# VHH binders against Citrate synthase (ctsA): the designs that were tried, part 14

Target 1, 373 residues: Citrate synthase (ctsA), of Heyndrickxia coagulans (Weizmannia coagulans) (p27660)
Amino acid sequence: MVNTNQFIPGLEGVIASETKISFLDTVNSEIVIKGYDLLALSKTKGYLDIVHLLLEGTIPNEAEKQHLEETLKQEYDVPDEIIQVLSLLPKTAHPMDALRTGVSVLASFDTELLNREHSTNLKRAYQLLGKIPNIVANSYHILHSEEPVQPLQDLSYSANFLYMITGKKPTELEEKIFDRSLVLYSEHELPNSTFTARVIASTLSDLYGALTGAVASLKGHLHGGANEAVMEMLQDAQTVEGFKHLLHDKLSKKEKIMGFGHRVYMKKMDPRAAMMKEALKELSAVNGDDLLLQMCEAGEQIMREEKGLFPNLDYYAAPVYWKLGIPIPLYTPIFFSSRTVGLCAHVMEQHENNRIFRPRVLYTGARNLRVED

## First folded at step 1 (VHH)

Design q14 (framework vhh_7aqx_2)
Fold by ESMFold2-Fast, scan of step 1:
Structure q14 (fold): chain B 373 residues (1-373), chain A 128 residues (1-128)
Amino acid sequence: as target 1 above (373 residues)
Amino acid sequence: QVQLQESGGGLVQAGGSLRLSCTTSGFTFSSYAFSWFRQAPGEEREFVGAISKSGGSTDYADSVKGRFTISRDNAKNTFYLQMNSLKTEDTAVYYCAADKRGYTLSWYGSTPREYDYWGQGTQVTVSS
């Protein structure tokens, strides 16, 4: 018998696990990553610095960073069988479903799936980090009857990811902005997808299975897809006045407006959104084109004044990705690609100090019904 | 194989109407914004109209506003240009185009170079 009336819908505010990986300090507006302020890291460090910090425990020195880069370059290749599987999908397949399919199939190529030792899981994490960008970019190209874009060994990890998506080598500024977006999406304590990965990992399932579940979670409209929806709104509005009218129309119809509000950051702008807003300003300054920035600032003001809601990361990441030449359907897959390092860290931490999640329910249904009565 | 196939062109008298269709295959139709361009002999390719991925936004060149209407049918993988009150100045080869990034804003460009796929063109001739 469960003798408790302490049902907490959605587990809101429930401390479900212990972690040394990250912490959301909403009082001080700080996202803590292994003891460091994420925003401070994002100003001077790149995505590979975050990868090393989350998986190896420390910020890398120059030799460690070069070794990590070479390790990841060896993992860019995706088995031909995975390309064949993706080629069998209908052309209308959702990009997140293609990504989930690719990640799931990767498990079948790992002969040591039952080995959950730290060193083996660490190798898997690097394999996933190397292969997921290729799966994201080239599943999209395959679904559009386009030739896969092969990775280039002379580009950085982030530049190569953007290159595989767009088919063109990014500028130094484009690379830096894209890399920063990957830093900002890399880890965020215990959102639904991370909790899902930990739940799956708690059964001593494999890293691929845990990440497959996380992709499925992130596809859900209450978790992912907000960045895509934001850019579609901006595209439909086209002008500052058009966007103001679009927002007022949605508000009058009591429609939810994507890109605003956060479970944790309810009374202020998501600190990651502020960083992406700065990135949008930098991109706008280079080309003398600030229309998207003006539209977003107008929308930010309306939502603050009318609803007391503030931009989340997706609100400013969306126009940044648009300016980088990224197809809108890839925005959520890119978010997942970035979060892969955090997800791997959480799964490994779960395996190293495991307890299976076994919740109970408050039963509110019928009892003692008679069969054939 | 990716294809954009125009149909509905031909000879029409001034004041008449034509409906152009662009039937597509080889890609996910709902993921693309679509545009119509035209090119008269000796002139550069000109923007005519566009429709966003959602279909919620349309844009037209000033020369055709109020006379032409762009629409899309996602179930048929086809989009259209309804041309009314045709003028001799509308005589051109009409091209359909697809943009996987979505509808291109005027500040980003409505230039032919920024579209992913193009049709082969269909001739529209308006006689006086």
Scores: ipSAE 0.000, ipTM 0.240, lowest interface PAE 17.6, mean pLDDT 87

Design q15 (framework vhh_7aqx_2)
Fold by ESMFold2-Fast, scan of step 1:
Structure q15 (fold): chain B 373 residues (1-373), chain A 128 residues (1-128)
Amino acid sequence: as target 1 above (373 residues)
Amino acid sequence: QVQLQESGGGLVQAGGSLRLSCTTSGRTFSKYAFSWFRQAPGEEREFVGAISYSGGSTDYADSVKGRFTISRDNAKNTFYLQMNSLKTEDTAVYYCAAGPKYSSRWGYLTSADEYDYWGQGTQVTVSS
């Protein structure tokens, strides 16, 4: 048996918190969101359905969904001071650092910052959900010396997010595909960024501070950036044969290949990846260009046959985002934007039944050293 | 630096049992997941079984499931492979391995390329 005082690296397999929000069911190969199968939700429900489920506790009816949409529309505007702060950043700034700066500055505009009551945190969650897409899209435009793109009141939440990024109103298909990607990225039990948010929240710190920490965590190579890395590999390869060569070269050098493997879906393709693969097929058919699809299918075959590894969500989300006209540096910020609802749910749950995280260490360093004159 | 040393291999009759042991360097034993791989002459190195950092999760190749059991003893810095109902097809050099090289994700533990440290191997021969 494992002793409770023994060091467990990375807390692998350690139950660090109790939650009603989500569960990675490795036995049944299911991602559970508030009692629902995420895959079943993704077939018939949109991102705002997930927002309502995670923050209000239920799947919304039509009236509730309309009310939620109007609530979020009121939150799209970002204070001019935040745009000014972003404009002061060096043009070489990383988009995740710009996002972290914007989220951090939002705290300074909250007059109730120390109030952790459920209703106050819920209001903050909606403010963050409304404003983060604007910060993501327009920090990118500012870093490229372009004017911010203002949100439009006649677009849905997801269509508006795409609009602010691309400057073009999305088609119905583009909107549907992008919205589904936000559903699939919305929540995933206790990855490093969610744990970081809960650790910060456990001090009774505010929601903005918790999310700022989560952005910092997600920027880390071992957690985020996999979708960007996948698209960079596809760009470097340029052709089906180029991608096959790139993968065989990496495998011969025993390098890790991003976009493969999952904790729940160990021996099959992540079903979320399968949904994005179908989206890539649909987008490829519409514009008559299936090169990225062919490249990805070739890579999927090589990794399955040579390593027994299968695509995760990032592998197929990356070329989908490319086909939607999204700049590669925004892929991880978009992932964070989607996960904002899950992060807010976790912070609120932590505040409602709080205990500060205070772990101990196994000390392996020198002792009893003497100080000499 | 982690060093791994296998013991317990040898010649055994079909239907018999062997227990392999892998002893590791002491100071970081609890840091690693552990696995056993085997390689028969002319074959690729294949996964046999794995045990997680906590000991709460184990995984086995389908060919050995129900016959082999992996366990760990953190006090002794040793992990084991109990092999029962041995078949001639189980004849191979058995290697112990420590830690994932690329990821602590459970699914990656089935690939030999993902392990940081390896023993030198111990021969298991199952005669008919």
Scores: ipSAE 0.000, ipTM 0.111, lowest interface PAE 21.2, mean pLDDT 86

Design q16 (framework vhh_7aqx_2)
Fold by ESMFold2-Fast, scan of step 1:
Structure q16 (fold): chain B 373 residues (1-373), chain A 125 residues (1-125)
Amino acid sequence: as target 1 above (373 residues)
Amino acid sequence: QVQLQESGGGLVQAGGSLRLSCTTSGFTFSRYAFSWFRQAPGEEREFVGAISGSGGYTDYADSVKGRFTISRDNAKNTFYLQMNSLKTEDTAVYYCAARTGKLIYSWSPSDYDYWGQGTQVTVSS
């Protein structure tokens, strides 16, 4: 007789950890970040405000924000050996695998790797936050046989990230929109990548190892890649009517359509998606081209009417990233770059109140099979 | 600087085949939709075929449907026009063209941002 009373597939709904970092409040339809509503933060605060909140515990004052900016600027450069390793990868390498390689190699340059003190891990978190945008942008350029773009000291964190990707200094509007997208992707309670990072951290492994595992998790199509998939659908469709046809075809075949549905926002559009939709409207007005907006609005209507599903952040972030000049293969790496601060906060919290994860299994296989010669 | 360069043109007998290539530099290849146009002596540039940024959508002029195939290779920053069952009426200078950041390709030459120098295709009897 097999006893299944304690088996929960995928750990769905299981409370696996305690945290003060973030909470998905399904009752009030709110994403809580260190006690603040993420949407309220995203309207008035930038990515560095979120970095300070998650790693230092408070929203920064002007002096604290300037100190954080200078701290991160000192970390923008990566060791030349990282660029050399990336240059050895085949040109067909996946950008998420290039990112995972770069993050993994960074561990070998840490002379304090065995030190688990809070202050040492905090310095390590800032090093990762400073260097990951460079690895993301320049791994892409290297894989396309292009020269690496060096960071500029006169640009903000988000403007520099866009600059390294596009080779062009962003406008104030482009910088503001991109920075806001980083705020909106920064933290989300316990998705698979965050849980993976906590599992690795629970062994008292290092921050680089935890983040390497998180990159691997986010590469999986059930977790990451939804933003890339959305933009690929829009490109394949080409027109409003083409997109309507594409969606109806997928629905008739009962295929999953990426960019729709959310755990917290089940009966309305994800408010983060609504913010990116407004960004898309603003970029469309400046560029004089609203085709992507029209296509996305048509798809939004079809999914609402036929499936009762609403856009998530990925649905509108994808066309925004396209209009910002960002290559599609970098959308998931950018998501990871944003989430790096949340992942670092979770790893540090895990180390400070640690218990190794050691689950058991419900065995359903054969027993007492005979061995023959 | 952005550059598009055609290759593979030449003289071919009616019923024969040619493959044109367009090699690009100075931009992120995957971000662009690409088209082929041709211009016969004394005529305007006319649309031949197009491929979307993803490669999932292609379109052709009615005169070449079933005979020509457009494709792209993102790893090589190159896109192609395979021309089969060539006719004397296919004789023209063939141009490759690119559109930045727009999802739809156009049948109008004026909507394209970047152009190659052209390559001559001559189909003899």
Scores: ipSAE 0.000, ipTM 0.220, lowest interface PAE 15.5, mean pLDDT 87

Design q17 (framework vhh_7aqx_2)
Fold by ESMFold2-Fast, scan of step 1:
Structure q17 (fold): chain B 373 residues (1-373), chain A 124 residues (1-124)
Amino acid sequence: as target 1 above (373 residues)
Amino acid sequence: QVQLQESGGGLVQAGGSLRLSCTTSGRTFSSYAFSWFRQAPGEEREFVGAISYSGGSTDYADSVKGRFTISRDNAKNTFYLQMNSLKTEDTAVYYCAASRYIPLWGSKTEYDYWGQGTQVTVSS
């Protein structure tokens, strides 16, 4: 049915799809992933556990996890043609545009592109999960006239991703912290990028097309880039007093401060942010430098006292990524890389119970204009 | 508007063959993917088979796979369902359906246009 007399801007609060993948439970203050509390999962499970849960339907046993790890290792290599295409981009290219280009070109290498069967889409999801970290890391290196870093077979999935970015084998602590961040970013019901992927998938288009659209969506400043913005503020401030001054200046000008507020955790710090704050403490202890921690704690206090707002995941993930040696422009691409598993799950779910999205408009423009010769 | 018209239905003995035709009128035939559905008395409408807009892909329900073949003739704006080794359980009203430029996904595909149906009766 079409309702032409009711307009809901941005579809705010509209239930656009049915899903078994995830749910933002505002009543119980829970982020639900396939029936599990994300916080409980993040405490004891790694990213590959989430990959198996979202794509195969269950938390893996040891044999299943080993098989998944071996499957993904087979998919780490990116065709030389994709590296060549990325090399043709101007050095000033936006990292999200480079990522979108790489994901889009992957479609041209799929010989089964018109096949929508579950098993074929599952194979594509694993190919994308294996190749996107390489595209993210090495598109950045190429844009900065640096040599690509090849993945190593003796590193875990998350350690390899961090290794390809930094060129340095991560410590056990660095690997654990980075892996946990990927768990925490993996899925979040129906943000704009996930909705975009579902809209594209609803035409029965391919998984690469759906993810290409999702990358384009996440590039938008109203959706992505909050973690980059947090780290940019910290970098501009340089000191605890500088950060206090920067925040008070923004508040006096009524500017939005990124890294604060959450739909589920409105009266307390997002527990995912608390986990990243603990990670920041651990990294700070190792190198004897707690400046970023002190700056973030000062900002947390100001926002609580002046606005009644609390840190979200981006607020503490940003300085953690900085401590891990990750360039700021890669924070949103890493977010997308983590979310690739959720996006693939949503596209596959959409294909299996499909209805094309085709809304109507409330027309407010001119009528009855006459055409001249 | 696209109109679909089935033909070729009728009475056939078990083990026999029938070929159903669906002729389209209106918009460009080559722009559409086509499917066959059937509905037995007292049952829900079920997917039978589909052919992509390019003719390069086909899909079939498990119950008819190996016995039925879907094909298209763009010059005649017609597509076909060749039904071999017919069983009494194949007795149903058969409907043709059309969708725009959609890759095959069986009964999950949205269909914009439907025929009126043609009766197929398989006697023992």
Scores: ipSAE 0.000, ipTM 0.081, lowest interface PAE 25.6, mean pLDDT 86

Design q18 (framework vhh_7aqx_2)
Fold by ESMFold2-Fast, scan of step 1:
Structure q18 (fold): chain B 373 residues (1-373), chain A 124 residues (1-124)
Amino acid sequence: as target 1 above (373 residues)
Amino acid sequence: QVQLQESGGGLVQAGGSLRLSCTTSGFTFSKYAFSWFRQAPGEEREFVGAISGSGGSTDYADSVKGRFTISRDNAKNTFYLQMNSLKTEDTAVYYCAARITYRSGTWYESYDYWGQGTQVTVSS
């Protein structure tokens, strides 16, 4: 065939970049994060351990973890001007658009914006990690004409994030489950948002610009919003039989069922989904209500039997977030907040070994059309 | 603490329209699904219509399908029943009801909170 036939739609299967950050090992069923199995990390390590691993290169010792905690606590405050900008948005604004606006405006407060040195980018990454949870939680409260919830200095990073969203101090179990969800969403090789961030970074643009582009990418329904859609389906169904009926109806109409399928885990459940399923079991046991679990297990069986499709992380993260008291519109912003550390790692890696992305096209349109007087 | 209060009932001629409202307080409105029930003299209470917590799904009794529409306004903590093409058989006390979105059971029977009822009388 001629070279014009080298077009690969969506870059499916194309190795577009080199990275030491993460790898999706389909053969061994592992998500590799800086050489470690993510699932193994998620059992004994928290989100801040992943933050240190991705940004500093190692799992932290106690002193390093304490220093990281203190660094992030100093970064929780958001400039008043950003709160003012968010307060000007229409009350119907999407939380992802509010988040994108907040991240974009943060760039204007950086006096070293064009500096690409590793140490400057690292400080910038910690500023974003500290401020994004506040922007996510309190932009939501502002859009609903509710009082902003300020972080408490005696709570962990993850407990503070959940506290700012719900207005209630989480239990130890709630904190553990929420923190684990942040670990599981933290990094995933090269999805569209990470690729977008690397493309923007390849121009030597700033970290805020790269993350702004990543927020815009994640808002797209083919990338993000699946966790929100799953919980909306569960709410609409109300019961186990209602959910079975809803799924059969959608399948008969050849509609896509959100929360199922993965490019890497095509013949089994995403292992991250299995971890969140266990979390849903634990939360269900605490309140004596396993209806969401029963609904999800019924849907899992139908999709396996009728389509050979398996749950992805969003399928079980959605009911977990619901049971934690998190409003549905915040599920994708929380996903982004978690992924901020991976995005920062990718942008910094791109800057350190940069080559601008400049693809070509296979032109299939009209040629030599005449322009008439 | 939790309260559901109906309004909008009254007298109407056959073929006319009424809009019932149910104003709620004491719970997080967005976490609840809502329904309307009615009870005519000498009869058992019957299901009229329901709306899911997201508002994306609705269901209606066969007798009112195509004539009645249920809706919700999360900003006002209120949900509604728009009743069109009213018939004398629609004469009943109408009750609003609320259930947490993923409660065990069906939309037809299992409810956490009930209003006091509002009379609807359709004259021939």
Scores: ipSAE 0.000, ipTM 0.172, lowest interface PAE 18.9, mean pLDDT 87

Design q19 (framework vhh_7aqx_2)
Fold by ESMFold2-Fast, scan of step 1:
Structure q19 (fold): chain B 373 residues (1-373), chain A 125 residues (1-125)
Amino acid sequence: as target 1 above (373 residues)
Amino acid sequence: QVQLQESGGGLVQAGGSLRLSCTTSGFTFSSYAFSWFRQAPGEEREFVGAISRSGGSTDYADSVKGRFTISRDNAKNTFYLQMNSLKTEDTAVYYCAKGSPEELYKRLWSGFDYWGQGTQVTVSS
């Protein structure tokens, strides 16, 4: 039955899909991933554990994890034609547009593109997981007229991603922290990009098309870019006093301050943000430089006292990525790279129990206008 | 073992010029972006200028834009800060910094891997 008389702007609060993948439990303040608390998973499990859980349905044993690692290593290489396409982009191109272009072009290399069998989609998911980090890192290098950094077969998935971005092999601490950030960004019920991917998938379109749409969605300022915005504020401020001044100025002008607030954690700091804050402390101790930590703690206090708002994951992930040597323009592309596993899980779930989305509108325009002869 | 060493500081009259050099060793110079920072007495370190990994892009603090020029010489493993039309407000200890090869607009003092020892620049009226 088509509901033509009840309009819910933005579909806010509307239950648009059924899923077994994840749930934002506002009552118990939990992010549920395939039945597990994400916070509990993040303490003992790495990104590949989450990949196996979301795509294969279970936490992997040692043999399953080794097989997954080898499967992804075979997928690190990107076709030369994709590098050529990226090289044709103007040097001022937006990183999210470069990523969208690369993901879109990948579809043209899939010889089984019309096959929606679970096993075929699973192979596509692994191909996307292997190649997206390369596209993210090396599109950036290409746009800066720098040599692409080739993946190394002796590094873990997360260490290799960071290596391709920075050109240096990460330390064990850097690898662990970066890997944990990928776990924490991996899945989050039904944000706009995930809903977009499901809408596209509902037509029985391919996984590449669904992810291309998700990249386009995430580029929008109302959805993505919060972690980049946080780091840009910190750079503009430069000092603890500068950041306090910047925040007070924005608050006096009633501007939204990025990096604060969450649907689940409305009365406390997001526990994922707390984990990234601890990571920032560890990285600061190694370098003997805690300026970013001091700035962020000052901002956290101001927002708590003046607005009753608390840091979300983006607030502390941003300075962590900075300390890891990651360029600010890559923060949203990295977020997308992490979320690729969740997006693939949602597309596959949509294909397996599909119903095309067919909404209606409440028409508010002119009627019965006459056509003159 | 990464090392950065500044040279070229000193005393100069207002309106004069100085060229600072930062000589480096212990890493592949051409793989990294570089920045200059300064710290005046009683103040925090502030950004002065940056040069990208490729050398194709530079960034400057508004206070020095049009007066200072950053450049690099990959053959010498050295990068420079040419300081023209110096003002008394430019008096500070100048530090060279090595970061990751990432962004042109790296203006935050924190997040740099390695620093030089600093070189004093004094501009008299």
Scores: ipSAE 0.000, ipTM 0.362, lowest interface PAE 12.1, mean pLDDT 88

Design q20 (framework vhh_7aqx_2)
Fold by ESMFold2-Fast, scan of step 1:
Structure q20 (fold): chain B 373 residues (1-373), chain A 124 residues (1-124)
Amino acid sequence: as target 1 above (373 residues)
Amino acid sequence: QVQLQESGGGLVQAGGSLRLSCTTSGFTFSSYAFSWFRQAPGEEREFVGAISWSGGKTDYADSVKGRFTISRDNAKNTFYLQMNSLKTEDTAVYYCAKTLYYGSGRYPSYFDYWGQGTQVTVSS
């Protein structure tokens, strides 16, 4: 019945799971989350609206949103022991490894760790959503021998996250733009990190273990780090002409240029990228400095003309994060922080209708070798 | 009028050397990057080597790397391809081309101005 001679490298195109969480609709060029178009949501809804939609199943009314905000505020602080563990890491530690360490250690403080009931996992998801921004921001400060920045109870979730990173209360515009970036990164069907989380969850392991695996997956350069790579290219180039020469040099060497191409938006700019491009225009107008915008527009033209490739979200999110005062090493940790809600939804869905992932292999190695005594 | 003219082609024995020249006129030479391409009978035009506007950067196809050297002389409005350790597989018509951007040197779509070509024949 099962064809044992069939092998699909990387599982490319294989339908590995059933989900009601999200769908990459290539026919209608849409990213669907819980039945809604992500782009439509991003225009009028904030990150907490997405959190409520993914974890509770509905877009919240004002009372539900206020209750969610107060619930998350109770979770902003992390145990002192986590700060102590992060303080023991060498100062050269990779930010994603520091994040992974913090998430992993957090499991040891969960008194209900073996409970897989929906209500217990939901409380755990809110604890992770509240604490991960603190771990991201303050692991960076600790690795730079700086004091941890304590969360402020008078700031919104996104404003507080940005505050803990920069040490400065964001403007309303900065808060709005940062919050929108979290909406746009929140969920994306079944990338490697989400699949890894589901594989770990399929053993009935805990939510912390699943997310720890997802952090490890996202550290890999074939999955994460594209937004960091984009900003590093812009910073190295310094000028519009410098960026043009940098891109042409990479193309001549057949190097992959980060920030371009998307599975759904193959013949046009990712609409999420277009929203971040508009955010970059707004921030540039306020600061009176449009150099990054000009550089990005020049690169967009070159890639369209030479490769038929278009910007993805990472391409314009990177200079936006730079304009917001965010250190480059935190771009991938912020991406993970945003995606935490999607990851929690997938792990909970996996636990509720579980089947362990147990694939087979096509064996191509030696057989019947003899052991000589 | 933009003009590019190749010279220095001919018949050479395997293991030998040739130096191709591309003499140019009708534009500010120092403002442009340059590339060499070649086309063997029945095959598509392929990249050989490129040099940046400053001369500080060069690039080569894997098949010629270590054997060919591209250079430029801004005073003479001329650029060159020094071909050493020639192989029979190097037999082709060689074309010089002009572009504004060094990195696009491998992509024919960036070249609106080409020379007429010069034949290189390597015998064994």
Scores: ipSAE 0.000, ipTM 0.096, lowest interface PAE 23.3, mean pLDDT 87

